# Designs tried in a protein design chat: miniprotein binders against a2bj90. Part 137

Target 1, 235 residues: a2bj90
Amino acid sequence: MSRSARRKTSALNTVLRVVEVFASIQGEGPFTGTYSVFVRLAGCNLRCPFCDTRYAWSLEAGKPLGVEELVEEIARYEPSLVVITGGEPLLQRHPLNSLVEGLESLGLRVQLETNGILPAPARDEQLWRVYHVVSPKDVPVRVPGAKLHPSWVDYARATGRAWFKFLVANEQHVREVAEYVAKLGIPRSRVYIMPLTPEKLDMKELLELHSRIASLAVKWRLNFSPRLHLLVQLP
Key: E = the ipSAE of ESMFold2; O = the ipSAE of OpenDDE; V2 = 0.75 times the mean of E and O plus 0.25 times the DockQ between their complexes.

## First folded at step 15 (miniprotein)

Design NA7 (at its last look DockQ between E and O 0.77; V2 from the best seeds 0.78)
Fold by OpenDDE base, look of step 15:
Structure NA7 (fold): chain B 235 residues (1-235), chain A 105 residues (1-105)
Amino acid sequence: as target 1 above (235 residues)
Amino acid sequence: SPEELLKELERVIEEIDETLEKVWELVAKALEAERRGNLKEAERYQREALELMRKAAELARRALELAKKIGHEELAEKIKELLREIREYIELIERMIEIIRKARK
């Protein structure tokens, strides 16, 4: 490979398309309540009808940012956790590995949010070392083209660093999740159910929905994920 | 018959889903090629993914025609939405190809 090819492969490996960087509280999953910096990456391989971040669907919604600059920006917030989210972060897998390397070098914990369509990290990737919250979109609400890649189950078993978060609206959805995770051999301790929130719920309706889904979580012996940020009106 | 048209429609919708799944498998292969530094192969996989997405768009158009022929307006609107999504996926993959191409030059 020519020196020129190495330099240009370096740009692909060192530039992310970023929609936004902000500090907040992690509102969802196993790290709920953690002071976090969110890095929302641009581009998604889904068009979920219930998506609250539709503005991140296009790669063009993101600005190109260097990994080094992004690491420095994140570090200034002194986060307890760095949450990589977006549309689908794994569409930018290669520069994302570089970002993770930079963040880990500073001793920062990293958690990835993914829809699980793209393969889990390989052992030689920096992403192998971080935490993952996988949100399948094939169960219980089917999004066209969504299929959980089987490697996520293997990754979860091998590392213990993956959790699966499912959007549910009712008990039938919870049943479908329970059957699905049993079939795949995902331990129930790694499964979260989270309220599927339609657009335009008021706070009372939101609380009632949370209460109902939390009760179902107890009944079905699954973990419950709130949407804490919505409840406390944070980003 | 309306029943035969409905059965064909269901088959076409299933084929769209399968096609989309294959697209994401190709995108995954492209990302792996990028990881290995083989941008030529990455671009090849993305172009193959693009062709499958174009096929998915054709299938979605056929599904829409079938739904209209059956008179299933609600399903026709859902298919129109899916067709919009497929077009956006085409744009996504085209942009990914452009990024790879710029990195190769």
Scores: ipSAE 0.683, ipTM 0.864, lowest interface PAE 0.7, mean pLDDT 92
Fold by ESMFold2, look of step 15:
Structure NA7 (fold): chain B 235 residues (1-235), chain A 105 residues (1-105)
Amino acid sequence: as target 1 above (235 residues)
Amino acid sequence: SPEELLKELERVIEEIDETLEKVWELVAKALEAERRGNLKEAERYQREALELMRKAAELARRALELAKKIGHEELAEKIKELLREIREYIELIERMIEIIRKARK
């Protein structure tokens, strides 16, 4: 590729709108407990009522960062896992694929968090080979405009690299999740239920909610996800 | 009649939800075109998404009018919030169009 053409095409695929980069513990889903670096991308295609990262909703909340610089920053933390989250990170799909390529070239393991409205990775994109935790927002309480793209179920079956995580507050929610995943053909082994935590819970209330949802997970034969970072008071 | 107004309100609310789903489908097509380097097609899909989102805003204003006529205060407040969210989505799509146009220059 000529120098001029490379500069023109790389301007679109080399910049991400990034809200924050920080080290912590992955507190949710199949990788719970892993020392991780979180990359929060700006922009979201939903306005979930229980979102705890509302500050990432606008694209203007993010600073433009070069992908190469971002890879170097992430690598300095020596993470066991790189968690790409947001808003909705798939809104920045093209430069996100470039970031994943850079991280994988250094042998860094990557996980994406998504609401699943935008399609699952195609075979020819770098995101195909990373792990995905998909949090559909059309059940148990529907967020307007939320619809899980059907390609996520196909992707999960084809690759084994996707899990589905649902926020629940009670057994009625768990029943609705169970019916939903059965209808879509999502294997129960790939499904996590997680406590829907109101903004103002003390630690006793938080533990009690975890206990109730964990008991429901056992009863309904679903996996349980904690919100470990809340229990141990990490970001 | 009040019964006809309520049925219309429910239909409009369902149409808003379906319209939002279609917007994100168009945005998905735009993002794929962008990944393929077809910036003209990416912009076309985003402009279609923007027009459809503006339709969602019109529907939300209609739903708000109906909710007020019926006197459903709680629903009217939820629709006001939805309209504010739709305006934020319009800003998101406008920003994505601007990014594409800058890359095309």
Scores: ipSAE 0.877, ipTM 0.939, lowest interface PAE 0.6, mean pLDDT 91
ESMFold2 (binder alone), look of step 15: mean pLDDT 89; pTM 0.896

Design NA8 (at its last look DockQ between E and O 0.70; V2 from the best seeds 0.00; counts 0 for: pae O 3.6 > 1.5)
Fold by ESMFold2, look of step 15:
Structure NA8 (fold): chain B 235 residues (1-235), chain A 105 residues (1-105)
Amino acid sequence: as target 1 above (235 residues)
Amino acid sequence: SPEELLKELERVIEEIDETLEKVWELVAKALEAERRGNLKEAERYQREALELMRKAAELARRALELAKKIGHEELAEKIKELLREIREFIELIERLIEIIRKARK
């Protein structure tokens, strides 16, 4: 590539649209309980009815931040895990790869959260080496336009660095998830079911829902994901 | 008849969903082109995605028209919501194009 073209590509990959950066506990999925720094990227390619981060849907919700500055900010928290989430982080794929490179150069462990519509990492991407929690939105309740990209199953089989997480409210939903993952060849060890929590539950209702979904996870031999941050009242 | 209108409405809704899937496939191609440094091709894919998303908006307006002719007020409200969401996706893609064009300057 010419010198000018390389510089323009580099400039594109040095800025991210970021909604928020904060420390908390990872409350969902395989890294539940880990002291984490969350980086919420702006923009989303879905409008899920039960999304709990609607404020990140618009690309305009994010501020442009330089990747180098962001790496330094994240490092000051001394995280055990860096969780990149959003919106849909893969919409900012190019500069996201630069962020991952910077974080990995400091030895920081990284997890991506994605709805899986955009493809899994290619082998030559920095994202190839990070962990991914993929939340398909085409089952049990289909969101218009949602379709899990088949590369995620291939990536999970090839690398062991992806897990699949599904919001469920009842046993019918769990059955639909089980049929879906069996059809796609996703091993049960890579599958989490998580309570679909309406926004306004009191603690008793929240615990009862967790108990019901956890019991279903045991019955169906799937992993259970809590929403731990809700149970302990953290962001 | 109302039954015929409902079948047509269901067909249009299915077409909207298929169209949205194709939009995100084009966006994925644009993102890959960006990663490879091919900004002209990235912009082309995003503009194709934008054209297709505008088609989705036209289909949603047709679906809303059908829902109103049927007199199905609850479905009409859901389709209005979908149309608003599609307009937000149009804005998203327009912003992605703007970002690519700024990088090309």
Scores: ipSAE 0.869, ipTM 0.936, lowest interface PAE 0.6, mean pLDDT 91
Fold by OpenDDE base, look of step 15:
Structure NA8 (fold): chain B 235 residues (1-235), chain A 105 residues (1-105)
Amino acid sequence: as target 1 above (235 residues)
Amino acid sequence: SPEELLKELERVIEEIDETLEKVWELVAKALEAERRGNLKEAERYQREALELMRKAAELARRALELAKKIGHEELAEKIKELLREIREFIELIERLIEIIRKARK
């Protein structure tokens, strides 16, 4: 490989397309309530009709940022957790591994949000070491082309660093989730159900929906994820 | 018969899903090739993914025609949405290929 090709390969491995970086509270999943820096990456392999971050679907919605610069920016917030989200972060897997390496070198905890369509991290990836919240889109919402990659189940069993978060609107959805995770052999302790929120709920409706889904979580012996950021009006 | 059309529609939808699964496998291979610094191979896999996504778009068009023939308006709208999603993803892959190609030069 020419020196030029190596430099350009280095650029691909060290540059992320980033939509936004911001500090907030993690509103969802096992780390709910944690002061976090969110890194929203550009590009998604899905077009979920209920997506609240449609502006991140295009790679062009993101600006190219160097991994080193991004690590420095994140570190300035003194986060308790770095949440890597976006469209689908694993579309940028290479520079993402470099980012994780940089963040871990500073002792920062990292959590990835993913739709689980792309393969789980391999043992030789830096991503292997971080926490993952997988949000399948094949059950119960059945987004076309969405299928949970089987390697996520294996990763969860091997590492204990994965959780599965499902969007639900009613008891039938919760039943489908329970059957799905049983079939895949996912431990119930790793499963979260979260309210599927339509775009136009007022605060009263949002609270009522949370209450209803939380009650179903108890009934079905599953973990409940709020959408805390919506409840407390944070980003 | 309407029943035969429905059966064909189901088959076409299944073929779309299988095609999309293969696309994700190719995208994963492309990402792995990029990891190894083999941008030529990465570009190849993305191009294969692009071809399969184009096939998925054709299948989705066929499914839409079938759904319209059956008079299943709700399903036709869902397929229209899927077709839109597939087209948007085609554009995404094309842009990824262009990024890789620029990095190779």
Scores: ipSAE 0.120, ipTM 0.562, lowest interface PAE 3.6, mean pLDDT 90
ESMFold2 (binder alone), look of step 15: mean pLDDT 89; pTM 0.888

Design NA9 (at its last look DockQ between E and O 0.64; V2 from the best seeds 0.64)
Fold by ESMFold2, look of step 15:
Structure NA9 (fold): chain B 235 residues (1-235), chain A 105 residues (1-105)
Amino acid sequence: as target 1 above (235 residues)
Amino acid sequence: SPEELLKELERVIEEIDETLEKVWELVAKALEAERRGNLKEAERYQREALELMRKAAELARRALELAKKIGHEELAEKIKELLREIREYIQLIERLIEIIRKARK
């Protein structure tokens, strides 16, 4: 068989539906400030009211890209971190594992962003070895159908490679997050609260919101995540 | 009575949410079957997820009818949006099935 025939017959393993690939700064979570290449995968199993990437919700928003070609494109940016995001990347789990394998073979550091509805990686998955930032959508404001899969807590304990990030607007939200993570047994050291930014704010308002949520993080002994890319006006 | 309609509406909304959770559990099982190389079982789980999502659409249409009967316009608009979202999830699952079917051929 030719290479093109083999790729056609095995497309499930070697093709991802990709919305965009771009270089920027990771603006959120434990790797804030890192020079990153973002790979936004198409398709999502939620319709969050506060989603800022609605254009990635449909699988049809993504173009089919070969994993080998994608790895080469990413590598040319010389990233310090590869951020796989979307939509919900775990909907394309099998070819995603192939992408991770390719990136790992080049020594590239990988972080995945997920809403945590689909299970954490199994020990025999390539995804087992990457970092994960999990953003549950069942608290403080529940999105219909959202339920964090319990395997994410087990995975975080077993590997130390998962963190949990929550959008909050006020102290009542922070209280709800604190109760939620305590009930699930998620250590505070793995929890980030992040400002829920409404539509466009001016810079003064944005900084004031960051200050309020950061103060709440200190009060509640949780980690604070900025939305750094908004502060510095990067994608 | 209005009280009976409101109680029924609340029950239907909760059932929609629970149904959506079950859909994503079935999709997770499909992805696990796919990982294990069992494409027959992966397709079976996705088709079961699709049937359950179609049930969620039926429940959303019922919820919309109830919201209109009690005259709750704001809730009716939220339910219309939920129904649109469920239709988008149906399209997603249909595409996932197509991907598996092509891989099985």
Scores: ipSAE 0.868, ipTM 0.934, lowest interface PAE 0.6, mean pLDDT 91
Fold by OpenDDE base, look of step 15:
Structure NA9 (fold): chain B 235 residues (1-235), chain A 105 residues (1-105)
Amino acid sequence: as target 1 above (235 residues)
Amino acid sequence: SPEELLKELERVIEEIDETLEKVWELVAKALEAERRGNLKEAERYQREALELMRKAAELARRALELAKKIGHEELAEKIKELLREIREYIQLIERLIEIIRKARK
């Protein structure tokens, strides 16, 4: 490989397309309530009809940022957790591994949000070391082209660093999730159900929905994820 | 018969889903090729993914025609939405190819 090719492969591995960086509280999953810096990456391999971050679907919605600069920006917030989210962060897997390396070198904890369509991290990736919240889009609400990659189950079993978060609207959805995770051999302790929130719920309706889904979580012996950020009106 | 058309429609929808799954497998292979520094191979996989997405668009058009023939308006609208999504995926993959190509030059 020419020196020029090595420099340019370096650029692909060191530049992320980033939509936004902001500090907030993690509102969802196992890290709910944690003061976090969110890095929203551009580009998604899905077009979920219920997506609240549609502006991140295009790669062009993101600005190119160097990994080093991004690590410095994140570090200034003194976060308890760095949440990598977006459209689908794993579309930018290589520079994302470089980002994780930089963040871990500073002793920062990292959590990835992913739809689970792309393969789980391999053992030689920096991503292997971080926490993952996988949000399948094939059950119970089917999004076209969504299928959980089997390697996520293996990764969860091998590392204990993955959780599965499912969007649910009713008891039938919760049943489907319970059957799905049983079939895949995912431990119930790693499963979260979260309210599927339609657009335009008022706060009363949002609370009622949370209450109903939380009660179903107890009934079905599953973990409950709130949408805490919506309840407390944070980003 | 309407029942035969419905059965064909279901088959076409299933083929779209299978095609989309293969696209993401190819994108994953492209990402792995990039990791290994083989941008030529990465571009090849993305181009193959692009061709499959074009096939998915053709299948979605066929599904739309079938749904219209059956008179299932609600399903026709869902397929129109799917076709819009597939077009957006085409654009996504085209952009990924452009990124890789720029890095190769």
Scores: ipSAE 0.409, ipTM 0.739, lowest interface PAE 1.4, mean pLDDT 91
ESMFold2 (binder alone), look of step 15: mean pLDDT 89; pTM 0.891

Design NB1 (at its last look DockQ between E and O 0.92; V2 from the best seeds 0.85)
Fold by ESMFold2, look of step 15:
Structure NB1 (fold): chain B 235 residues (1-235), chain A 84 residues (1-84)
Amino acid sequence: as target 1 above (235 residues)
Amino acid sequence: SEEIRKRAEEAIREAQELLKEVIERAKKTGDEDLQWLAKLAEIYLRAAARAFQKGDYDKAEFYLDLAQELIEEAKEMLEELKRK
């Protein structure tokens, strides 16, 4: 049996359910503006009313793709950042760790987007070395069943590789976020507030909402996350 | 259920009427933050109404609740500004 055939057979047992792979700009959080390839994994453990990617909620929405094939597809885009998103990517944790291993072997920088309900990476996981943007949905937006796993705070302190991003509509929400992160011991330098933007806002409304939330970020000494892809009309 | 949908429709209509009053009162104050709060409530209430018309009741309820919260906050600010 050739090395090529053995390699292909091994990859068939490491499979991700993938909804889409596409190139765009990371529009949110600490890596805003980076040329990125997005890998949207199927399955979610939440049903957020404001979710923009409801088509990724069901695991059945994803097509099975071998990790090695996916790494090759991603590499062809020559990305500056690979963003793993979904649904909730940690629902496919085991093959996700294999994907991260493959991407890192090519020197590709990886960022995970997660709602933080499932535990943070353990030290022996490939995900331990990846950047994470954690978006809790229990405060201030109060999505049922959403609760940040406490290990994310420990992980952030131990590694410096996690940031926390919160959807907010107004100053009362920002106050709730500030109280929440203070109680959890999350330093302000790791916290982003981002505008809660419903569908079909015109550009004037979108810009005004961004301006108002950015001003609150300065007032409360928190980081501001735009939704840059909406402002520049990219996917 | 049908009763829940009927109550949601009535709640949206009630919020729309209340918001009209809040917007006009906010304009009279000249307070830019209060006027923005009222506008923000309008944005989310519009999203709630749109979602309701499409039968997306979980989205409608979420944005309606948020709009109602903003309307109440705006009313509280109006009362505070009234008191000299």
Scores: ipSAE 0.809, ipTM 0.908, lowest interface PAE 0.7, mean pLDDT 91
Fold by OpenDDE base, look of step 15:
Structure NB1 (fold): chain B 235 residues (1-235), chain A 84 residues (1-84)
Amino acid sequence: as target 1 above (235 residues)
Amino acid sequence: SEEIRKRAEEAIREAQELLKEVIERAKKTGDEDLQWLAKLAEIYLRAAARAFQKGDYDKAEFYLDLAQELIEEAKEMLEELKRK
């Protein structure tokens, strides 16, 4: 391979398509309440009809940013956690591994948000070391083309660094989640149920929905994920 | 197509009428869980209608289907409560 080809491959592995970078509170999953910098990556392999971030579906919606520049930008916020989200972050797996390496070198904790369609990190990836919240889109809400990749179950068992977050509306959805995770052998301690909230929900209705789903979480012995950012009116 | 739009509009209207009946019946039972299901169906049906108005038919269909599932669940509960 020529020196020019190695430089081009190295440059391709160091640029991310980024939609936005912002500081907020992690509103969802095991890190709820954590002061976080969110990095929303462009591109998604799904078209979820309930997606709040449709503007991130196209790779062209993101700006190309160098990994080094992005690490410096993130570090200026002094985050307690870096949340890599987007459409589907794992569509940019190679430069994402470089980003994780840069962030970890600064001692920053990293959490990935993924739909779990793409394979879990391999042991030789920098992504192996970070936390993952997997949001399956095949149960109980079925998005066409969504299927949880089996390697996420293996990754969760091997590392203890994965959680599974499911959108639910009612008790039937919670039942389906319980059956699904039992069938896959996912420990209940790694399972979160979260309210399926439509856009522009009234605050009273939002609170009542949270209360109902939280009660179901207790009844079914599952973890509850709020949509805390919606409750406290943060991004 | 204009035909798909009309069918979706009709389906939303039918669901609205059905839900209105379910809400009225649910209020008479005093069952809080049934009243919640009816309210939740209303939330999602409003989301469907908003999506439809924006021309987001995938989102409209998604929330309509979810509202319909909840309406059927509420009807089943109403039937169970009549047997007690």
Scores: ipSAE 0.837, ipTM 0.931, lowest interface PAE 0.6, mean pLDDT 93
ESMFold2 (binder alone), look of step 15: mean pLDDT 84; pTM 0.798

Design NB10 (at its last look DockQ between E and O 0.96; V2 from the best seeds 0.85)
Fold by ESMFold2, look of step 15:
Structure NB10 (fold): chain B 235 residues (1-235), chain A 84 residues (1-84)
Amino acid sequence: as target 1 above (235 residues)
Amino acid sequence: SEEIRKAAEEAIREAQELLKEVIERAKKTGDEDLQWLAKLAEIYLRAAARAFQKGDYDKAEFYLDLAQELIEEAKELLEELKRK
């Protein structure tokens, strides 16, 4: 076996830094309600003050798992959807493409959650063929360093496999989202608004906030995303 | 810094005092949108206070800013309702 062949084989033995793998429902966006396996990857390029998953910010929070092993673990759940989230999953883009390849070979449907700072998939990437929910953190609140890469709009138009999801508290936030998406040329059919829900809301408050944001979605002709997992008390 | 921490603590206390007044006045109006606005401010101010107590000052500042904007909006609406 040549030295080049050994080096090539070693590079294909790809490892992801994984915080957790668990079954639940997808509670947000276009796939709301789907029985899913979540793969939370370590590392994030943002430090959002409202982040619910701060434990995934550091790459050191992830344990190394081989892609082959991870595919087998995911498959044992028999998911209807595999949701890859984090942190920011695209920080581990190369091994992530390997994971997607393995999942696709088993016919598993994949959705990525991303803050959209890193570029959208190229046509020759395995990630090109999966679904993406992009959550820009530039609006309605401004998170330092959060700028949506323009390739995501191009990708959404070319493939129809990307949607844009925004956390909002009130109508002023919805106005800001509407202005932002219009400026970037994102059609409203690709836009979701979702209630900004701090921790420790009681169920009555949670439902009322959902109701108010859903009414705004109708008024502004945008899609509404619940945080369904919070309503049904699932992870 | 301690200077910024003390300013944030004072700002939270000031917002809590203003919100108590706004909630009471909103109830008297019977206006559902005003009452929701006051309730929403309360929700985010509680989140700010909780984050402050845990030493998460970035989260505290984020929710305080939201609460303060909502309190100001509620005060403006109260004045508009009085003019009717």
Scores: ipSAE 0.800, ipTM 0.906, lowest interface PAE 0.8, mean pLDDT 91
Fold by OpenDDE base, look of step 15:
Structure NB10 (fold): chain B 235 residues (1-235), chain A 84 residues (1-84)
Amino acid sequence: as target 1 above (235 residues)
Amino acid sequence: SEEIRKAAEEAIREAQELLKEVIERAKKTGDEDLQWLAKLAEIYLRAAARAFQKGDYDKAEFYLDLAQELIEEAKELLEELKRK
């Protein structure tokens, strides 16, 4: 390969398409309540009807940002956690590994949000070292083209650094989650159920929905994920 | 198409009428779980209607289907409560 081809491949591994960077509280999953910088990456391999971040679906919705510049931007917030989210972050896997390397070099903790369609990190990827919250879109809510990649179950067992977060509306959905995770051999301690919240709920309805789903989580011996940012009116 | 739009609008209206009947029956039973199912169906049906008004038919269909499932679950529970 020519020096020019190596420089082009190195440049491709050092630029991310980024929609937004902002500081907030992690509202969901095992890190709920953590002061976090969110990095929303552009591009998604799904078109979930209930997606609240549709503006991130196109790669063109993101601006090209160098990994080094992005690491410096993130570091200025002094975050307790860096949350990499977006459409689907793993669509930008190569530069994402470089981002993780940069963030870890500063001692920053990293959590990835993924739909779990793409393969889990391999042992040689920097992504292997970070935390992952996998949000399957095949159960109980079925998005066309969604299927959990089996390697996420293996990754969860091997590392203990993965959790699975499922959107649920009622007890039937919780039952389907329980059956699904049992079939896949996912430990219940790694499973979160989260209320499926439509846009523009009033606070009373939002709280009642949280209460009902939390009660189902206890009944079914699953973890509950709030949508804390919605409850406290943060981004 | 205009036909798809009209069909979706009709389906939302039919679901609204069914839900109204379920809400009225739920109030008479005093069952909290039934009242919640009816309320939850209302939440999602409102989401469907809002999506429809915005021309987001995929989102409208998604929330309509979910509301319909909850309406049927509420009807089944109403029948169970009548047998007790």
Scores: ipSAE 0.835, ipTM 0.929, lowest interface PAE 0.6, mean pLDDT 93
ESMFold2 (binder alone), look of step 15: mean pLDDT 83; pTM 0.783

